# Miniprotein binders against b1l550, part 150

Target 1, 279 residues: b1l550
Amino acid sequence: MRLPEELLERARDIHSEAPSHRIKLDRVGSFGLKVPVEFKGFLLLAEADVWVSLPEGRRGVDLSRQVEAIYELSNPPKDPFSLCREAAISLLEKLNYADSSGVSIRFDAPLQDGESLKYYGVEISSIASDEIINKIRVEILGMTACPCTAELIRAYKSSEIAATHTQRSLGILEVSTKAEHPDPDKLASIIERAMSSPLRTYTKRPDEGGLVIRSLSNARLAEDVVREMIHLFLEEFGHLPEDTHILAAVRSMESVHMHDIYAERSFSLDEIRKEISSH

## First folded at step 15 (miniprotein)

Design lb10
Fold by ESMFold2-Fast, scan of step 15:
Structure lb10 (fold): chain B 279 residues (1-279), chain A 82 residues (1-82)
Amino acid sequence: as target 1 above (279 residues)
Amino acid sequence: DPVKEAMKYFMEAYKLIQEAWRLLRKGDVEEAAEEYEEALEKLEEALEIAKEAGNERLIRMIKKMIEWVKEMIEELEKKLKG
């Protein structure tokens, strides 16, 4: 049943009323919205959060206006980056009492893997306030092999390729910038190249053996992977504004431990260049 | 509503900025500079409307974007000259 729209003229506007307590809220919005996006020729179902700040004198946010903002821009489906940026600005236009707005869009991105596909995680955000800041987070699994155990076993067996433990490691690159969102495929590539080897969707025994041997011949600590990710990032994206902020991290699911190993570094481009040039 | 009008010009400017990014990825530096120049004109219009409305947050937002666009135009002009 649908009530007559004329009732809206007689009903109180609850959202515009004074709240019980004059307290500002940082983020109020619609979370977990399903939106279609077009990503590099694929139509994907993404999950979106949209939010605005709420001033101390206003009881609530018009959630319908938030949903309208993103859905108007998502039909027909467009690239998630333009959708994210434009929806954040549109939220401020539609909800003029807000000091800030934000949009986050999450999806699993397809990546060509021979004749098959593999997937990596992407979360993009745009936050509009005194300025527009674009954020992207990419997560992809790879393989690492322990160089410490490899060296110990090599010494014991007197072999050039030593046995060692291997494990899945999650690589993470997060970038916050006033410029365009970096290409997530390039970020995923940086992560994979920093690992001992990438992971595959499908392998047969000869290919699997080759992958393992490659990983063993390129053994890397989580700390090595983070440093290499930063090095490769600077080669590819060193042209971004100096106030661009980056997080590089690796979580290694150690096969010989009951716990994981984690390594990270956060920095601005300005900061890291000064650090590297001091050597 | 002057705030809504200022935001409309700001959004139009930001779309032009996004088009400039697309052109730069193609290597079309001269066309990208033109898009930034058009964006700057729309931002200046947005700024005047925001000032008349007395919206201090919006004035700061537009001023920061103007500063950024001017830096980009200067950088691209240097590349075009050699």
Scores: ipSAE 0.560, ipTM 0.857, lowest interface PAE 2.1, mean pLDDT 85

Design lb11
Fold by ESMFold2-Fast, scan of step 15:
Structure lb11 (fold): chain B 279 residues (1-279), chain A 82 residues (1-82)
Amino acid sequence: as target 1 above (279 residues)
Amino acid sequence: DPVKEAWKYFMEAYKLIQEAWRLLRKGDVEEAAEEYEEALEKLEEALEIAKEAGNERLIRMIKKMIEWVKEMIEELEKKLKG
């Protein structure tokens, strides 16, 4: 049942009232919205969160204006990056009491994999306040092979290619910048190239054997993978503003253990350049 | 509504900045610089309107963006000269 709109004239404006406690809230919004996006020739169903800051003297946020901001910009479907950035600006325009706004958009990105596709995780956000900060997080699975066990087996029985355990490892690159969101395909490529080998959606026996041999011949610790990701990132994205912040991480799902191995480094471009050049 | 007009210019400026990024990805440095210059003009108009409206938050946001766009223009001018 749709109630008459004139009842709104008699109802209290709950949102604009003073709250029970004068406490600022950092993020208040509509989470889990479904939005269509156009990504590299694909029409994808993405999931979006939109939010604004809420001042201490205001009880609530106008949630319908938040949904309006993103949906006005998502029809017809557009690239998720422009949608994210423009929606964050639109939120501040529509909700004048807010000091900051944010938009996050999540989707599984298709990546060409021979004659088929594989998928990796992408989460982008734009946070607007006194400046606009664009963040992207890319997660993709690859394969790692243990160099320690390889060396032990080589010592036990000499071989050019030592046997060792292999496992799936999750590579993570997260970038926060004033510039545009980095191309997620390039971030995914960096992660895969840092691994012992990439993973495939579909392989036949000869291709599968080749991936295993590649992995065994390129055995890497989690620590090695993170350092290589940072090296490759600097080669591809060293042109970004010096205050760009990066997180590089890998989580190795060790096949010989009940637990995972994790390695991580966060840094700004300014910080890492000084570190590398200090010797 | 002057505040809404300032936001309109700000959004137009940001769309021009995004177009400059697209042109830079294609290697069109000169065209990207032109987009940044147009964005700067719109931001300066937005700033005048925001100041007259007395919206301090919007003034800070526009000033930060002007600083950033000027830095980008300066960097692109160096590339074009070199």
Scores: ipSAE 0.754, ipTM 0.919, lowest interface PAE 1.1, mean pLDDT 87

Design lb12
Fold by ESMFold2-Fast, scan of step 15:
Structure lb12 (fold): chain B 279 residues (1-279), chain A 82 residues (1-82)
Amino acid sequence: as target 1 above (279 residues)
Amino acid sequence: DPVKEAFEYFMEAYKLIQEAWRLLRKGDVEEAAEEYEEALEKLEEALEIAKEAGNERLIRMIKKMIEWVKEMIEELEKKLKG
């Protein structure tokens, strides 16, 4: 159903009208859009949110212009990073009343895992205002083993390899920067290397035994994992601008408890370097 | 529309900045510096158009990008010389 275009001349422009209350809104947009993206040779279905700020004197946002902005840039499918950055700029150009725009794109990223693939979570965003800030969040599961219980069992049994409880732990790295989005595969690698061992999609018993032994011989507290993630991040990405902000976190799904253990640290590169150099 | 024209130059500049990032990942430092210098030219053009249009928000955005691109060019020049 398509109504006659003559109705446009008689209809009120609702979006440009004054609102019921003169209140500025920070984010108004189209959320949950399905967008194809090309990531390292894979064609993936991603989910996108697009938004702009809305000034206190304007009732609504032109939502069709938002969808147009991202879809014009996503055909043919391109890498999600360029799409995110360029769409944020395009939104600000197309919606001239906005003070800021943003785009967020989420997908599960494939990672080669022996003869199989495993997947980790990626969310990227770009926010355009007086500057463009690029943000990426990577989440990947790994294995941790408790060093406290390991030491207690070692003391009791005098075993060469200490027995302890193991659990799935979620590692999180989030980076906000004026520079390009960091490579998510490198962020995922940092997280996995900081863990007691990585997890796999498919294993045979000898491979499973090897992962368990690796985890037990490399027992780490959630606090240890966060510190190691920060250390490895600085080795790989210490060249980023000093005002780059990082969040490093681990959520350990404790196999012996009804609750999880969580550890995190947020910092700027300038802040962490001053802290480390003071020691 | 001068504001739209300024944004078109800004987008072209940002695409050149993204190309510089790709070249840096490949170790092509000299080529990356050239992309940044071309981006700077487009940003200066965008700035003049934005000033004529009187769009203060866009002027601030372009000026911040110019400052950052100049910083990147200086860093790459030091690397190439040293």
Scores: ipSAE 0.752, ipTM 0.920, lowest interface PAE 1.2, mean pLDDT 86

Design lb13
Fold by ESMFold2-Fast, scan of step 15:
Structure lb13 (fold): chain B 279 residues (1-279), chain A 82 residues (1-82)
Amino acid sequence: as target 1 above (279 residues)
Amino acid sequence: DPVKEAFLYFMEAYKLIQEAWRLLRKGDVEEAAEEYEEALEKLEEALEIAKEAGNERLIRMIKKMIEWVKEMIEELEKKLKG
């Protein structure tokens, strides 16, 4: 039941009061909001976080203004990229005490897989302060095959296609830029092409055998996959601003071990070009 | 509220920047340059309003965006001439 308006004049404005301790907070906001988004012809239910910085002299954030910012822009549903960017700007307009704002949107992206669909993880964010930085993280599973065990088995049995262990590997590409968010389907494609083989949602025995043979014929270390991902990224996205930051990583869920193997490299476009051209 | 007015111009400018990105993906370099030029006009109006309002943070934000948009216009002009 809605309370009388007269109570608003009598109640203290708790959020505007001085806090117990004059400490700035970096991120205060509404986390885990459900937001519909339109992605490449699909209507998806995404999860969103919205936040702002809180100055040392203010006790709390007006959370209703945060929810208002994203919901006003999400009806009707729109692409998650423009929603993310525009909501970050709207937060600064609505919450004038904040020095910075941020929006993060997460969803599973459908990807055509023969006659079926498969899914990969997408997390995008936009952080507005003195500048707007757009970030995207794509995670997709693929298959890797161990070249070390393949070589041992080949030496033992003398076979053209060496037997070795295969495992699921998670490929990760994360990009931070002042330009637009890169196309996540292209990032997912880069990751899959760097792997020994992609994974499928559905396979029949002949197709399954083909993927295994492909993986065995293209055995790769996690380190090999990361280097190939970087190479392919530069071919596709080398046009981005030089201060664009990239993280390329692989987590291999080794089928013969109780632990995972992990390899990563973080770099700016300027840094990696100088490194490569010095050789 | 002049601060809100400055943000409205800033948002309009950013929407034009997003449209320029869409046009560049299609190879429409001249049209993208036109969108960036219009965005620059909106940003300059936002900057004047922000200065009158005395909002130092917003002034810095708008100035950085103006700098970046000018860089983009210069890059596209090089492509159109070359």
Scores: ipSAE 0.763, ipTM 0.923, lowest interface PAE 1.1, mean pLDDT 87

Design lb14
Fold by ESMFold2-Fast, scan of step 15:
Structure lb14 (fold): chain B 279 residues (1-279), chain A 82 residues (1-82)
Amino acid sequence: as target 1 above (279 residues)
Amino acid sequence: DPVKEAFAYFMEAYKLIQEAWRLLRKGDVEEAAEEYEEALEKLEEALEIAKEAGNERLIRMIKKMIEWVKEMIEELEKKLKG
């Protein structure tokens, strides 16, 4: 049912009214929007959140202007990085009472895996205030193999077969920077290279055997994987601004335990360089 | 609306900065420096409009972006000479 348009002239502007309590809100917006994006030749359905800060004297946010901003920038579909950055700026322009704005876009990124595809998780955001900060989080599964059990088995039955327990491990790299979002495929590659082996969507028996042998021969603790991810990150992305903040983490779904093992390190580029140079 | 006009210049500058990033990924250092120089011109115009409008937050945002773009231009000039 559509109401008569003449009612708009008599209706109160609820959003511009004083609130019941004069309290500033940090994030008010439209969450869970479905947005098509173009990513490396693929048309993907992404999920977006858009928000702005709300001052203490204003009751509400004009949510229709937030949706309009995303719609205007996402038609035709474009890369999610430019969409994220430009939408954050557009929100501040369209909603002049806001001190800050933000946009977050989530999708599963396809990655070529032989003749098939595998997928990894990507979440990007851009927050505009006194500066624009671009954040990306990449999560991808890999395989780890326990070096402690491998050592015990080698001591017990020398040189017959390298054997230990293996498990799926989730690698995580998160980067916050004033520069462009890092390429998520490169972040995913860093995570996979730090693992005992990558996971595959499809393998034939000889290829599967090779991956298992590689994993067993490249046994790594969660702590080893995090350190290797940081090392590889610095080789690829050490050129980013010194105030770039990174989180490197791994969650190992231990096959011999009812619980997971987790290791992480957060740092700025300035911090980690001083740490490494001081030995 | 001067605030919207300042944001329009800021958005145009940011699109030029994004183009500079794309050019740097291709190794086109001279072209990237040109994009940053053009972005700086747009930011200076945005700054004057924001100052006349008296929008302190927008002034801070534009000034911070100007500072960073100048740093990027200086870094690229060193690469072009060396």
Scores: ipSAE 0.755, ipTM 0.921, lowest interface PAE 1.2, mean pLDDT 87

Design lb15
Fold by ESMFold2-Fast, scan of step 15:
Structure lb15 (fold): chain B 279 residues (1-279), chain A 82 residues (1-82)
Amino acid sequence: as target 1 above (279 residues)
Amino acid sequence: DPVKEAFKYYMEAYKLIQEAWRLLRKGDVEEAAEEYEEALEKLEEALEIAKEAGNERLIRMIKKMIEWVKEMIEELEKKLKG
């Protein structure tokens, strides 16, 4: 049911009123919106958050304008990157009291692997203020094998391929840049190549044995994986602006412990190049 | 509304920048440079309108984008010449 439109003429404009306290809010918005996106030939259901800054003198934001900004750009469905970037700009145009706006879009990205599909996590955002900053976070599971236990078993049994514990490890690459969002498939590939071996949705026994042997022959500490991810990232994406910020991290779900192991490094491209060049 | 008009030009410029990125992924450096040049024209129009409106935030936003686009044009011109 709709109420009579005459009520709008007599109702207070609550959002434009002075708040109880003159405090600026950094992010106010609509969170958990369902949005269809087109990603590399797939139509996916993504989840979006949209927000703006709220000045100290204004009680609330116009939520309908936020939803309008993303939905008018999402019909028909388009790639999530241009949707994210354009919606952030549209929010500032539609909500003139805001100093900044942001859009985040999350989805599980399909990746073709040996006639099966596996999925990895993607979160992209665009924040508009004095400039547009584009951010992407990719998370994908891989396998790591412990080199310390491998070396002990090798010494004990004198075998060329030592037995050791293996575990699922989550690799994380996050990039913030004024350039376009990096291709998430390339980021996922970097993470997988840095691991002892990739994981798969389905394997037959001979292929499964091969992955295990590969992992055991390529045993890596979480610290090794992070360093390799950074090295591979610089090979693929070293062309990005020097002020691009990167986070590389690994969370290893240790099969022999009640707890996880975590390693990370955050850096800008100019910072890491100077560090490497000093050696 | 001059502020909305300035944002219209800004959005048009940003769409041209996104097209330049697509062209660069395909190796079409000269065409990408043309898209950046057109984006620069749209941003200069947006800047004039934003200045007339006296919107300091929008002026800063447009100026930052102009600086970035000019840097990209210079890099692509270097790539085309040598």
Scores: ipSAE 0.730, ipTM 0.912, lowest interface PAE 1.3, mean pLDDT 87

Design lb16
Fold by ESMFold2-Fast, scan of step 15:
Structure lb16 (fold): chain B 279 residues (1-279), chain A 82 residues (1-82)
Amino acid sequence: as target 1 above (279 residues)
Amino acid sequence: DPVKEAFKYIMEAYKLIQEAWRLLRKGDVEEAAEEYEEALEKLEEALEIAKEAGNERLIRMIKKMIEWVKEMIEELEKKLKG
């Protein structure tokens, strides 16, 4: 059922009315939209959130224009970085009362792993105002091995490679910048290289043994992994603007404890370079 | 609609910036600089439209984008010269 167009002329424009309370809202939008994207040769179903700021004198936003902004740009499917940036800009064009707009797109990124694929988490966003800020968050599982228990067992057995507990650890890199989004595959690579060893979707027993031995030979605390992630990030992405902000974090799901270990560091490129230079 | 016209040029500038980023990944520094310079021209056109419309928010945003592109051009010119 479609109601007559004449009703639109007679009905109140609710969205442009004064609200019950004159309070600005920072983010108002359509969350959990399903959007196809093309990522490195794969067609993926991503989840998107789109929003705008709402001024204190306006009751509501035009939600249909928000959906139009992203869907017009998603057919045919394009890379999620261009989609994110272009949709954020389009929101400001379509919703001229807004001071800022944002788009986030999240998906599981495929990564070739021998004959199989493994997946890591990606969330990208673009926020448009009097500047455009691009953000990316990458999460990937790897393996860590405890150096403390390794040292105790090595002392006990006089062995070069000591037995120790291993566990899955989640590595996190988040980057906020005025430059392009960093390549998520490179961020995932940094995380995996900082770990004791990467995880795989499928291994035969000889390959599994090799991963375990590699992990035991490269035992690392969560704190070690975070520091190594920062070091590797600076080598790969030190060319980004000095006001680029990074979060590096590791959550280690300790196999011998009922709880996890967590380590993190947030920094700007300017801040971390000054810190490292002083040491 | 001057806002829509300005955003047309902003979108064109961003496509050129994305092409410049692609060229930089391939080591094509001189070609990337050319794309940035074309993007700057598009942003300057967008700025004139925004000024004529008196849209202060859009003027500030475009000016920030112009500053950023100019900085990228300067950095690439330094790399090309030495």
Scores: ipSAE 0.253, ipTM 0.643, lowest interface PAE 5.1, mean pLDDT 83

Design lb17
Fold by ESMFold2-Fast, scan of step 15:
Structure lb17 (fold): chain B 279 residues (1-279), chain A 82 residues (1-82)
Amino acid sequence: as target 1 above (279 residues)
Amino acid sequence: DPVKEAFKYFVEAYKLIQEAWRLLRKGDVEEAAEEYEEALEKLEEALEIAKEAGNERLIRMIKKMIEWVKEMIEELEKKLKG
């Protein structure tokens, strides 16, 4: 049912009223919106959050204008990166009382895996304030094999055969930059190449054996994986602005423990280059 | 509305910046530099309008973008000459 427009003239504008307490809010918005996006030839259903800052003198945010902003830009579906960036700017234009705006878009990205597909997690954000900062987080599973146990078993057996425990490990790369979002497929590739072996959606016995042997011959600590991820990142994305911030992390779901092993490093490009050059 | 007009120029500038990124991925350095130069013109127009509107937040945002675009143009000019 549609109420008469004449009621708008008699109704109070609640959002523009003074609040009960003069307190600024950092993020007020519409969270968990479903939006279609076009990603590398795939139409995907993504989940989006949109928000703005709210000044201390204003009671509420016009949430309908937030939904309108992202909806206008998502039809027809477009790439999630330009959608994220343009929606963040649009929010500031439509909601002029805000000091900042932000958009986050999350989806599972398809990646070709032989004759099938596998999926990795992507979350992108754009935050507009005095500058526009573009952020991406990529998470993908791989396999790691323990080099410590491999050495112990080799010494015990006096053999060349590497035998050790293997486990699923989650690799994480997060990048914040004023430049464009890095290509998530390249970030996923960096993570997989840093691991002992990638994981697959579908394998036949000979291929499965090959992946296990590859993992065992390329045993790596979580610490090794993080360092390799950083090395590979600098090779591919070292051209980004010096104030670009990166998080590289691995969470290893240890098959011989009741707990996980975690390793991470956060750094700016400026910071890491100075560190590496001092060695 | 001067604030909306300033945002219109800012959005046009940012679309040109995004096109420059696309061209750089293809190795089209000279064309990317042209897109950045056009974006700079749009940003300078947006800045003039924002100053007349007295929107201090928008002025800061546009100024920071101008600084960054100028840095990008200088870097690409060095590559084109080198």
Scores: ipSAE 0.623, ipTM 0.877, lowest interface PAE 1.8, mean pLDDT 86

Design lb18
Fold by ESMFold2-Fast, scan of step 15:
Structure lb18 (fold): chain B 279 residues (1-279), chain A 82 residues (1-82)
Amino acid sequence: as target 1 above (279 residues)
Amino acid sequence: DPVKEAFKYFAEAYKLIQEAWRLLRKGDVEEAAEEYEEALEKLEEALEIAKEAGNERLIRMIKKMIEWVKEMIEELEKKLKG
């Protein structure tokens, strides 16, 4: 049932009214929107959140204008990075009372894995205020092998092949920058190369044996993986602005423990360069 | 609405900046520098409109973008000469 448009002339404009309490809100918006995106030749269903700041003197946000902003830019589907950046700017243009806007887009990214595909997690955002900050978080599973147990077994048996436990480890790289979002495939590659070995969607026995042997021959502590991720990140993305912020982390789902091992480091490019140069 | 006009120039500049990024990924350094220079012109127009409108936040946003684009142009000029 459609109500007559003439009722709009008689209805109060609730959103533009003063609120009961004069309190600023940091994020008000439409969350959990389904949007199609084009990513490296794939059409994917992504989930988007869009928001703006709300000043203390205004009761509500024009939610329909927020939804219009992202949907106008998502048809036809485009790459999620341009969509994220352009929608954040469009929100500030459309909602002139806002001091800031933001857009976040989440999807599972396909990655070529032999003749099949594997998937990793991507979350991107763009926040527009007195500058535009582009943020990306990539999470991908890999394999780690324990060097401590390997050394104990070597000492015990003088074995030619290291015997130790292996486990799934989740690698995480998060980057905030005024430059473009880093390529998530490159971030995923950095994480996988830092691990003892990557994981596969599908393996046959010879390939599976090779991955296990690779992992056992390349045993790494969670701390080793984080340091290697940072090293590889600096080689690939050291050209980013010096105020770029990075989080590198790994969560190892230990096969011999009831608990996980976790290691992380947050830093700016300026901070890490000074730290490395002091040695 | 001058604020909306300033945002249109800013959005156009940002599209040019994104095109410069695409060209840099292809190794087209000279073409990327041209896109940044065109973006800078649009940002200067946006800045004048924002100043006349008296929107301090938008003025800061545009000025920060101008500073960054100028840094990018200088870096690309070094790359082209070296």
Scores: ipSAE 0.626, ipTM 0.880, lowest interface PAE 1.7, mean pLDDT 86

Design lb19
Fold by ESMFold2-Fast, scan of step 15:
Structure lb19 (fold): chain B 279 residues (1-279), chain A 82 residues (1-82)
Amino acid sequence: as target 1 above (279 residues)
Amino acid sequence: DPVKEAFKYFREAYKLIQEAWRLLRKGDVEEAAEEYEEALEKLEEALEIAKEAGNERLIRMIKKMIEWVKEMIEELEKKLKG
């Protein structure tokens, strides 16, 4: 039942009132919104969070204006990067009391895998304040093979290709920059190339054997994968602003253990260049 | 509403910046530099309006964007002359 609009003249404007305590809040918003996006020819259902900062003297945020900001830009569906960036700016315009705004959009991205598709995780954000900072996180599974066990088995069997345990490993690249969001397909490619082998949606026995042999021939520690990811990232994206911040990480789901192995490195482009140039 | 007018120019500038990114991906360096130069003009207009409105947060945001766009123009000018 729709109530008469005339009631708005008599109702208190709760959001504009003074709060119980004069405390600034960093993020207040609408979380878990369903938004259609167009990604590389695919229409996908994404999940979005939108927020603004709330000043110490204001009780609440106008949530309807937040939904309006992303809704106006998402119909018809468009690419999630432009949607994210433009919605963050729109939030600051529509909610003039805010010092900052943000938008985060999450979806599973299709990736061509021979004659099939596989999927990897993407989360993009844009945060508008004194600057607009664009952030992307890509997560994709690959395969790693243990070089330690491979070496032990090679010593035992005197074989050129040693048997070892293989496992699924999750590769993670997160980039925060004032420039354009990096292409997530390129980030996913970097992660997969750093692994012992990529994973596939579908394999027949000969193809499966080939992936296993590839993995065994490219046995890598989680630490090796992180270093290779950083190396490949610098080759592809070294042109980004020097204050660009990167997280590279691998979580290896060790098949011979009840626990996982984890390795990570956070750095700015300026920081890593100085480190690499050190003698 | 001068704040809304300043945001109009800021949004137009950011669209031009995004177009410059697209052109750079295609290798169209000269055209990208032109887009950044047009963005700079719109940002300078946004800055004057924001100053007249006395909106300190918007002034800081526009100034930081101007600083970055000027850096981008300088980098692209070096590429075009080298």
Scores: ipSAE 0.680, ipTM 0.894, lowest interface PAE 1.6, mean pLDDT 86

